# Designs tried in a protein design chat: VHH binders against Protein DOG1-like 4 (DOGL4). Part 4

Target 1, 232 residues: Protein DOG1-like 4 (DOGL4), of Arabidopsis thaliana (Mouse-ear cress) (q84jc2)
Amino acid sequence: MSKMRNLVEEKFLEFYESWVIQLELYLHQLLIAHNNNTMSETELRHLISKLTTHHKAYYTAKWAAIREDVLAFFGSVWLNPLENACSWLTGWKPSMVFRMVDRLRKSRVVLVEAQVKKLEELRVKTKFDEQKIEREMERYQVAMADRKMVELARLGCHVGGESVMVVEAAVRGLSMGLEKMVKAADCVRLKTLKGILDILTPPQCVEFLAAAATFQVQLRRWGNRRHYVTHS
Short names: E, the ipSAE of ESMFold2; O, the ipSAE of OpenDDE; V2, 0.75 times the mean of E and O plus 0.25 times the DockQ between their complexes.

## First folded at step 3 (VHH)

Design p30 (from a27 with G102D; framework vhh_6qgx_2; at its last look DockQ between E and O 0.17; V2 from the best seeds 0.00; counts 0 for: pae E 3.7 > 2, placed apart)
Fold by ESMFold2, look of step 4:
Structure p30 (fold): chain B 232 residues (1-232), chain A 123 residues (1-123)
Amino acid sequence: as target 1 above (232 residues)
Amino acid sequence: QVQLVESGGGLVQAGGSLRLSCAASGFTFSDYAMAWFRRAPGKEREFVAAITWSGDSTFYTDSVKGRFTISRDHAKNTVSLQMNSLRPEDTAVYYCAASFPDYTLHSYEYDYWGQGTRVTVSA
């Protein structure tokens, strides 16, 4: 237990709890803006900028933390089991946000043909980038498994502190590779988010951000409720 | 529309210093990682230095570590490269570049480029 919950994990847990609370406050502002037609375009753009800045703050803190311990982000202690089950390389699979866009199109958001075309192009690009990351992750996992199998065989034949040093080197190599992959995935997430916000008008951006924040908050609330009930 | 405008290039003697500046406009500067690349005569562009969107982290190619310092100013929308202990090998056209959201070592992955500023270091 103490092996998996070091100072990096404790610090990021505190950050994440505060970050979600602030996201809930921004969600309230998004819902007011969504239901209120008196906000100027400048006010809407400012609110959108606050949400963008909030997401950038998450990644700023995350990237600093993964430099110290990327493994902390796989099966994270600050996420409940439902949130962890939804993770792909420590976060949302980037293309999943298009399900939110599609739902908004069917209920509230009216998009012109130029926007629809641009969104489809972005969806294809995002899926392509995801597949590239998945191929690299598979290649890396195979390479690390081969190294791990060799080290496991050596541990069966080896006595003393040299085995500890080899394991530590293997963990360091794994961490560096995983850090690169996590940052690549996060970059696709951020490029996809920016791409959507660039295509949508400010009122449409507010509706999208409200839906995304609602889902994220609900996922945490429902997962915490389920975890509380089923956790023994 | 989008512009990256470099300044501060010139001729200096080996061992000297220069400060390059890049003014950014036409995009949300605070969303982008910023980088400097250089192209020496007869060579391809190569990565020199980068700074993350937040300014929390900087990265340098090995040949410039300890001599060059990249910084950014969100209020002025500028990125700077302080170049100390210059060597003749640093002679190149220096380019400012922007990438969203993070830096990369590969020039073809950058979104925006300046036209470059020439730095000449005499032996």
Scores: ipSAE 0.257, ipTM 0.638, lowest interface PAE 3.7, mean pLDDT 81
Fold by OpenDDE, look of step 4:
Structure p30 (fold): chain B 232 residues (1-232), chain A 123 residues (1-123)
Amino acid sequence: as target 1 above (232 residues)
Amino acid sequence: QVQLVESGGGLVQAGGSLRLSCAASGFTFSDYAMAWFRRAPGKEREFVAAITWSGDSTFYTDSVKGRFTISRDHAKNTVSLQMNSLRPEDTAVYYCAASFPDYTLHSYEYDYWGQGTRVTVSA
C-alpha cells in the first residue's frame, strides 16, 4: 500500500539511495580485491576500513533521523517489502551474519581452530544480546496499552488545536522506548560486525564483506523487481 | 568543531580520590559511547572505563574495578570518572574519548579525543 511520506522519510530515502550506490561501488572493489591476490595486507585493511566507515556513516545518519522520527523506520519507505520483511528492529538481524560466515567456510574460507572458537563465542554473545533486546521489545509491546497510549487514543478521538500539543507529547513519549531499542539493536549489529572482522584475516574480511554486500544489494534488486518498487 | 576537554587532574596521595570531568561539544553527545583512557609514563595508552550512549551500562578494566566509576550527564554533555583509592600505578595522563555508537577496548577505533589531564598519585 502507498504511504504518505514525511520529511524524515524523504530525507533518509535520498540518503539511503546514495548510500546504496556507494555500497555497490565498494562491492565492486571488494570483488576485485577478492579475486586479486596481488593486493597487500595494507591495501586490504584500507578497503575494509572504507567499508566499515561506510556502514558507520549509515548508522550515524540513521540515528540522526530516528531522533526526529523513529517510527519512520518501522515502515521504512526506502526499503522494498522484501527488505522490510527481512528486517529485525529496523535492520538486519545480527545473528544472520554468522550464517554468512558458515557459508563461506563451506566454500573457500579456511578458518583455524582459534577463529572458529572465537566466532562461536561471538555467536553466543550475539544471540544473547538479541534475546535481551527481544525481551525488552516484548515488554514494550505488552505495555503498549499503557496510560500514554490510552491518552493518545482518547485524544485521537477529539483532536483539536489545543490537544495537538498533548498528542505530540504523548507520541514522543511512546517513541522514546522504541528509539532506545532500535539504537540498542544497532549497537549489537555493529558490535557483531566488528567482532567478526576482528576474528577474520584481512582476506577473509574482504570475502565476508563482499558476501554481505552482495546479499544486501541482491536482496534489494530482487525485491524491487518483484514488487516494482522505485524510490527515485 | 568537536571538542573534548578534560579537567580534574592533579596530584593526590595514595588512597586519595579525584574526579575527572570531560566536557563534550561539537557533536551529538547522546549518540556516542564515552570512555576514559590513560597513558602512564613509558607505557602504551590503555582502556580504563567506558559508558554506553544511554548510560545504562559501564565497563571497566580489571585494575580499576571497584575503585573507579564512570558516569555521564546528558544535560551537560559531560562524562566523569570518579577515582577512589588511587594508587601510584594509576599515575597517567587520562584521556576522554568518544565512540559511535558503542565503546570498544581499542583506542584506534574512537572518533574523538581530548587533550588529556594529568593524574599523579604519590606513594
Scores: ipSAE 0.812, ipTM 0.904, lowest interface PAE 0.6, mean pLDDT 92
Fold by ESMFold2-Fast, scan of step 3:
Structure p30 (fold): chain B 232 residues (1-232), chain A 123 residues (1-123)
Amino acid sequence: as target 1 above (232 residues)
Amino acid sequence: QVQLVESGGGLVQAGGSLRLSCAASGFTFSDYAMAWFRRAPGKEREFVAAITWSGDSTFYTDSVKGRFTISRDHAKNTVSLQMNSLRPEDTAVYYCAASFPDYTLHSYEYDYWGQGTRVTVSA
């Protein structure tokens, strides 16, 4: 029996399972806070801080893991097929969160005009940063068809000591390029999240974080339900 | 509200050492990557060293590798640059900078900047 998972995949799978369980516990707290109009600003800020620390822990673990094996994050074994299908450069698409913000316009915690203006400026900036990364990915894919890469692929078909080393160096270079792009995408994600939280009031932050966590948890449950049916 | 205050600059002879410190206030220090940049007379700002928000990784420009060490203290909200084996070419104004969520080599992408501290290395 061949082993499909490497050590990085196994360790991150274990980390991610526990991370998601804790996210569900925080989601429960966010939903209670959202429905309870008696929580103090200090209590709300403490809860928001727990969520931001939780996301920071995710990116700390992810960036350590991609340094070891970035390819583990493309078609991740700790994600179900639906979660993988919805991923943009190994995570959520930054501009998508503004759809969750738009729901705040229709809720009890209505956005004031100054917030709407700042959120629109952030949306434009986020989309610009997103498109810049997409252009870098395109350049990466074009570079895969570069004449030199084609020559290296030919060398790989004729396994010998020195040709094996040259091919291995090229593969390492490709992985480093992907690592930089994934990290750039994660930086846009974190800047977008911070920007939104800096614009919103604590009650609005709680509603936004609850919406985001609900979507993430439900997407996982929908995908797991369909996967489970195929395994009886 | 946000402030980065550098200290530790001065005059030193070639081969000497200096320790620069940067005290951060008015933002959540532990969320930011911290970096040191320098600007020599008549030149543009250049990257010197950076440390990630976690402190797990450090990065250096080639000319200072093995001579300079960046570190951070989350309890004190400080970042430090230990400069050893100083050369006349290290003469510059040194700037502390903060970037969220990660460091960059591009000075224009940093969120917060200190006022700078002058380092002069005599031959």
Scores: ipSAE 0.347, ipTM 0.703, lowest interface PAE 3.4, mean pLDDT 86
ESMFold2 (binder alone), look of step 4: mean pLDDT 89; pTM 0.901

Design p31 (from a27 with G102E; framework vhh_6qgx_2; at its last look DockQ between E and O 0.11; V2 from the best seeds 0.00; counts 0 for: pae E 4.7 > 2, placed apart)
Fold by ESMFold2, look of step 4:
Structure p31 (fold): chain B 232 residues (1-232), chain A 123 residues (1-123)
Amino acid sequence: as target 1 above (232 residues)
Amino acid sequence: QVQLVESGGGLVQAGGSLRLSCAASGFTFSDYAMAWFRRAPGKEREFVAAITWSGDSTFYTDSVKGRFTISRDHAKNTVSLQMNSLRPEDTAVYYCAASFPEYTLHSYEYDYWGQGTRVTVSA
């Protein structure tokens, strides 16, 4: 398992570094679109589609990687400590994004009554889905502890190939359960993102995506600065 | 307006083959996982097969593995189910379904559904 984790970690580290560089390039395009006010609706929709595709590409790569080693995503080597400290089941808590939407509403962005109502409905659904996952996580932790205790008790009575097989099955079962929960959390993240982009107009989507990318890039820069200062 | 339109159902002899097709419109097809479900008379709807939104992975219920093949065509916005070595127990109404972002085994979690196409396998 340690050998398989090292290979997965190295591959995903390289992927993530490239992915962030591309996100920064898209952020530049979002900021130009935000500041210029001269792009057509078609041009804005193409840029929004590129950002959406970029985020989906992250999850495609992540889901392939967690199938091989989900534990690598808890305390990820490709994230700095500040980024890891903000994680909830290997990523941003889905409802956190609504704080960013709230900040946009205080800017020059004007939301009509229908948009505000739909966003509140989506916020409630997102929080409900989060709470469902949290309850399932609690049930899983209890079930895994109970299974581990039963298997450890049986190991105390046995020495041999069956004991190794039982221990390996327990570890595999834990990883499979964590993979299921991580994927469920990621699905809520993607459903929430899609829901917000469906409610907002194209100019509003550009502002939202720019704010989200800016926060992620600044969190990485801030965490890296603190890391270098702490180690000096 | 979102639409999923199944076609290709019909009557076929046991051991025969049939290809179902599902045409999708009104949503970005490449963003969705696609699946086939079926409902036999007197039974609840059951999962048959799914394909990821990228098309890189497929999944099948045990009773159809090796006999059915799901595929998708992003250029034509279609998902297909090739059914070989059909048995009378494959008789059901087959439904095409779409889920964002990924497939699930539970029918109530799917976002869009077709109206179904009947498949009858006679002895």
Scores: ipSAE 0.169, ipTM 0.581, lowest interface PAE 4.7, mean pLDDT 81
Fold by ESMFold2-Fast, scan of step 3:
Structure p31 (fold): chain B 232 residues (1-232), chain A 123 residues (1-123)
Amino acid sequence: as target 1 above (232 residues)
Amino acid sequence: QVQLVESGGGLVQAGGSLRLSCAASGFTFSDYAMAWFRRAPGKEREFVAAITWSGDSTFYTDSVKGRFTISRDHAKNTVSLQMNSLRPEDTAVYYCAASFPEYTLHSYEYDYWGQGTRVTVSA
């Protein structure tokens, strides 16, 4: 199972490195579009669609990987320690993107009152969905201290045919529970992203996506610099 | 090779019941929201029912609430639509559809489609 876990980590590392390189290329296109108003609405929509497809491709690959080994996504080897420290249930915290939306309010981009109202409604809904998942995670962690789980852990210290089998079944059940929670969190992420993009105009979408991608890329660079200094 | 294959359609009298089934292959069924859409002659596809990838939540159009029940079986890679108290207005071709990872009311946002199964409810 150690071999299976290492293979999942290795494959997703290769995927993620390529995915981030492509994200940086899209970020350059977003920054050009934002700074140069020569792009048509159709061209902007096409660029936004490329980013949406790119994010969906990430979750498609992630869900394939977590089916094999969800624990690989808790303390991921393809992320530096800073990126891992900023993760909420194996990814970005959905409500965090509303800080990027706040940039639109503070920038030269004008949001109409109807958009501001819809964004606030979406923010409230997103926080509610986050709280539901956080309660499930709390229940999961409390269940780790449940008498049944404690007994199974104790049995694992006294290796025998029957005890090995029941411990393996329990560990499989734990992984299935985590997989379900990670998928639920990813659905909130994608729903939040789609909701924001549906409310914003194409130029506002470009600014929002550029801000989000810039933060993701810079966080990775900051963490890699610190890792070089602290783990040399 | 992605396939969605519907079965269970047929002719039934008003007040009767039918169970539609959709067998999925060629994609990771458990990752997809599954939905049923229908199209009456000369009309566009309309949303009927959906079930989330987890099976925890189900959604229905108002005209079928309380009469239709959608369910899924991950072990068999199937989604089913139990149709009770059928009405002549339910006459349509019924289509199975898959969307990653969430359902939508918009037919154009679905990733995969079956070819449809015909349901005729006589007056």
Scores: ipSAE 0.476, ipTM 0.774, lowest interface PAE 2.5, mean pLDDT 86
Fold by OpenDDE, look of step 4:
Structure p31 (fold): chain B 232 residues (1-232), chain A 123 residues (1-123)
Amino acid sequence: as target 1 above (232 residues)
Amino acid sequence: QVQLVESGGGLVQAGGSLRLSCAASGFTFSDYAMAWFRRAPGKEREFVAAITWSGDSTFYTDSVKGRFTISRDHAKNTVSLQMNSLRPEDTAVYYCAASFPEYTLHSYEYDYWGQGTRVTVSA
């Protein structure tokens, strides 16, 4: 089914395309750093900082966009169906990154006991925060058939000049709740990411970020191969 | 241009109260966690209190818990720090800071800073 794109969607699509391109560039740098043991800790930290800044930029743009139209992010047109299918409240599920860490541990990354303990604590906290958000979302979804939605449904069948304002107000009210929820989820994402990076050594951070970026890029590529997506 | 302007500092006796205020402009205030830091003479800047972007949660350093209260007003783009039961060890320059989207305990991670307001608590 074809979606009609609005201005917010178009603008963010353009942003995201550029952002992904830059991510791929950073991924390349991360891979080089990972494979090259000649980089100093300072250099590694600088690279990590660049990536964290890049991610921060994404959410800055996202939050600006969701303020205008949070609904655009529920069915993100800039993502392919696979990416969307893997989305939790308009983004990656925070707890997913621990699986990535686990995979790294099974490969070449050696974590000391203290790191393992801290990661586990973070994992528990992250899951707890996810669940809180999920419960809130469920509550919201159950409450969707409230007065506002009923009114919206009623007016949606008979939208006149004066009714338009009422409908718009109702939609705004509904969107506010979603916006808050999405932002909360984003906070958990960023908190989790930061938490992991704080626990890992710079070389480990580079490896983790490389893995994460690789996964993101590959997911996009895989999805694009399986589903024709026009992003131009 | 981004601005954070602190006010409300001054001289107060031990046991007294002050209310600091920080007026924010030039950025989307509602998207940022806000925090207060302080730097005492001869000491490093330390975290004091923070409030989430939504205002739903607050966090305090242990030494100020129960005495200080951070709050924000989205309509006015302000963050405040109510300081009660002030102690001489609270003497410092207090800084308002903004971080997107969450607060941290580390000052170097904050995006914007005020110039600070001096609080002096006499014994």
Scores: ipSAE 0.794, ipTM 0.895, lowest interface PAE 0.6, mean pLDDT 92
ESMFold2 (binder alone), look of step 4: mean pLDDT 88; pTM 0.894

Design p32 (from a27 with G102W; framework vhh_6qgx_2)
Fold by ESMFold2-Fast, scan of step 3:
Structure p32 (fold): chain B 232 residues (1-232), chain A 123 residues (1-123)
Amino acid sequence: as target 1 above (232 residues)
Amino acid sequence: QVQLVESGGGLVQAGGSLRLSCAASGFTFSDYAMAWFRRAPGKEREFVAAITWSGDSTFYTDSVKGRFTISRDHAKNTVSLQMNSLRPEDTAVYYCAASFPWYTLHSYEYDYWGQGTRVTVSA
């Protein structure tokens, strides 16, 4: 039945819950670092490295899971409906982080001209890569509506079908295409995150990571607390 | 469990060719960018070449561009470096390295490293 959890979904649900708990602990450390101006550059770099490693661990676990079942990441059971509504190709939209940087710049983070230039270059590159993936996803969705897919869907409506092996091969092909696309999107996410952290100073990195983690944690809390109106 | 094993190093005359190979095991090879670094006597490790996890893009340091070619074989879990028109300046220990999920010019950002294979180019 739809929405029944398979082993991949159960395993990733356990991983994700632990990963979010650890993110909240790191957020606490980031907030302490922000409020304690006595931390050295070396101490700040160590904290930033912990966050970077934590995000990298997420993608390592995700790529292992999508190799087994990429469809688990489209409408994920470990995310609430609000988190799922905010997803772009199974994760956060890369260009969103530049909006976070812009909000920080307006409130408390002062950037030098060289940093502003590098951030604008990274923003343009990120949007280009994002659009490239969106075009690939559009082509994938169009291809699913072609005559061959329609015929396979018709065969699948029969219990068991006459050629189960042919249907299974086609489904495997579709999953492989989605896996490659999700990996490409994740690469843009990680390149964007790394790019921002490479441009910012350690104190600015702490501000950025704290803002990003706060938003992620708060979005999860908002989605868990609110009751959604049924739309007909 | 994770291993990168280099082979193909040796002694060659200037203008000659060598093909280095790196066999990967204990991790999901197809998820990693692969790179070659080298270290000459008395110097630090320097970037030589890299190939993306998909194999769609390759990158080279200026001094080897046009002479070296990096490639990967997902079925065999290997990455190779074809070195042509070798120069005495190419003499170094060559290291295979893996980075998840993309390459970097910075050696300290790589997740896994091989033991290295020695290349000596005589004049």
Scores: ipSAE 0.240, ipTM 0.632, lowest interface PAE 4.5, mean pLDDT 85

Design p33 (from a27 with G102L; framework vhh_6qgx_2)
Fold by ESMFold2-Fast, scan of step 3:
Structure p33 (fold): chain B 232 residues (1-232), chain A 123 residues (1-123)
Amino acid sequence: as target 1 above (232 residues)
Amino acid sequence: QVQLVESGGGLVQAGGSLRLSCAASGFTFSDYAMAWFRRAPGKEREFVAAITWSGDSTFYTDSVKGRFTISRDHAKNTVSLQMNSLRPEDTAVYYCAASFPLYTLHSYEYDYWGQGTRVTVSA
């Protein structure tokens, strides 16, 4: 009943485990620097660059993997069930990141009025882009239930040369559609991240990235510590 | 001019020990995280160990945990790798690398590199 791991899943699992360990190490080093209050603006800019490059490396690896098997990213084997439950189109939901910015504003990050205005403009744009993708996903799901797909599914029960080829071509087309949709969602994520970092000062960028990394690491720990009890 | 110069490589029997040293010059050593990477014949460059700029924290790849120890000396601008219980699989060219301000597991993110020192572990 469990899904068999393929080469794409195995390679990305190895990559992702390494990527998360590095994220945690960056977070640990950042928290030490913050407690010591010793980082210059130059050091903070390099830290932001390291974290930004780290996130870009994730998307580079992800896009290479989805070219081979986009379905590996729906119900990913390298994510625990809690992480999978919190996913929106194979990753974090862009609009949710603004809730994290709001939390920082209330507790530790003081923003000037110009930054607040720009963040609200970015939030509106991000939500618009997000909703556009959600409408595309709905259209995709509706298309899966149309007459053509129903007929192809019925035809697939009669395995034979030409029928098998037609079904295989249809499945490839569906995968390509999902790949484009996932890449569109990832583009919104990257634009949102860049937009926030462009608006914030270097110390505020570090606070934001630390909060994001802390949430990601903690969500993984909560999910990994989940106890399954087999009842008699 | 920035330089990282490795030393201490050589031939050793399995189960033996070697101490690698890396002398840094031309940059503010105390601000940089330091790491050791290795490249075995026919393989990609692999992360081995890292130490924070302060020296307060170290990180090791699983295959060397408990056998290798990384350390740094700010007065001498050196980072060292003590390698114990060496295995034939440890045979590689070992590279010293510097990253500002944080270490990373990924070789492409390091700012400065040494030219390497060869370690050969015979069965």
Scores: ipSAE 0.011, ipTM 0.358, lowest interface PAE 9.1, mean pLDDT 83

Design p34 (from a27 with Y103W; framework vhh_6qgx_2)
Fold by ESMFold2-Fast, scan of step 3:
Structure p34 (fold): chain B 232 residues (1-232), chain A 123 residues (1-123)
Amino acid sequence: as target 1 above (232 residues)
Amino acid sequence: QVQLVESGGGLVQAGGSLRLSCAASGFTFSDYAMAWFRRAPGKEREFVAAITWSGDSTFYTDSVKGRFTISRDHAKNTVSLQMNSLRPEDTAVYYCAASFPGWTLHSYEYDYWGQGTRVTVSA
């Protein structure tokens, strides 16, 4: 039994590395569009669509992978330790993106009153959906500490560590529960992203997407440079 | 090849019932939210009902609440719409639609569409 990367981890690592390279290319296009306001609204919408499609491609690949091995996403070998430390249920925390919008609003993004109201409504709904998932995860963790974990440990002891049908069924049940929670979290992520993009104008969408992609790319670079020390 | 194929449409009298079915193929059906939209003669496409990818939640437009029921069968890759107490106003072409990962009221946000099945409710 190999303790190195399994096939699901290896395949997704290859996918993720390619996906991040393409994200960096899109980030360069977003920064050009943002810093040089010469693009038409149609061109901006096309660029926003490329980013939206790129993120949907990530979740399509992720859901295929978690169907095979959801646990690969709780110990992600394609993420560095800093990226893993910043993860919430295998990805970014949905409410984090509103802090992104608020940060841009101070210096760049001029929002009209109607947009501010819609963003606040979306923030409240997103936090509510997020808390529902957190409660479900808490219930899952409590259930694992109860009868099911005791039964699983007892069966493992009695069969001398051999896999049997009953133990395999229990492990499948645990994995299915995690898969459902991860998919629920990803649905909140995509709904939140889409909701923000629907509220913002195309130039504001470009600013938001550029900030989000910059943060993701920089977080990966900072984590990969483990020896880097900053003093201020 | 992605396909959504609707069936079950037809002509019924007011107060009657119809069951529409949509068979999905060419994509991972269980990952998608499914919805029914309709377009009445001379009108725009409107939302009717939706069911989440898990099947745990259903949503309806006000005019069909209590009369229509949406359901899905992951084993058969089908979504169904049971239509009861039909009214002449329900006359439309009914479309099955799929959206990853969640449902929406906006038709332009759906990834895949069927060709539609016609429902005519006589007075």
Scores: ipSAE 0.201, ipTM 0.630, lowest interface PAE 5.1, mean pLDDT 84

Design p35 (from a27 with Y103F; framework vhh_6qgx_2)
Fold by ESMFold2-Fast, scan of step 3:
Structure p35 (fold): chain B 232 residues (1-232), chain A 123 residues (1-123)
Amino acid sequence: as target 1 above (232 residues)
Amino acid sequence: QVQLVESGGGLVQAGGSLRLSCAASGFTFSDYAMAWFRRAPGKEREFVAAITWSGDSTFYTDSVKGRFTISRDHAKNTVSLQMNSLRPEDTAVYYCAASFPGFTLHSYEYDYWGQGTRVTVSA
């Protein structure tokens, strides 16, 4: 019911606003580190750890929330319409991060051959995992149109105790299926992010994280100012 | 309160089998990847096996592939390690560990740890 949905949405909106503010503060620190070549490896690793912990906190909060109401993450009230339009299964598309890596190569990040090979292996694995999830989502959508779902929908048109209970059971089943798919997608996201950070050196990690955070913050700003996205 | 409690350790002859179990409480078990690590006398803690939060994927270190099987039971909040064809070099204290949301080979990245259970394999 709407009671649980409203509570989950309100709590996660409050969490997400604070989470984004902290991301912008970390972005500032990443940009300082990038411009200041005097930071030790230990200092860079500490900063990278802060960002990793910050992303982990997001997924910890998200998984708690989707356990209560996964549908809150489809068309999220804490995201603007542009952010929602760019979402793939409630978040960023995992293969997108390799575009960030490709852009870094053009700026000043020199990758050794061993790193290039490992990144390509990770890219292929990430694409494979994405395709598996997309096939499951397609199967989920097809199942919505089968005879059983049509019958359940018709029962829902006859207001009564039995029809209400049957519809509620079906909706719970649909939500559980979506929760599993969202968690699977989030696992691919975190494996991909971690994999990239494990392949890159600490200075390269700082540049990568700065690029990713900049894109996320900029996409939010563009969406909040719709005329910049629509006309230029 | 968060707890991981291991059981099933003991003394076994080379070529024998043991089944380790880990009971989890105080956290949302179904959201965590579960892993087994071991520490032999005079050595550092090393990765043995892991299972994803869904139970759909398992991972093993090369030295135990084909001999050990990791599994989980969401209804009982347990993870198990079936150890077959045991060798003297498998002698170690075995630790159960939990990591959100995925497994890692690095012990310092795990969120929760058990106290360990001792496994001794005689020649």
Scores: ipSAE 0.000, ipTM 0.351, lowest interface PAE 11.3, mean pLDDT 83

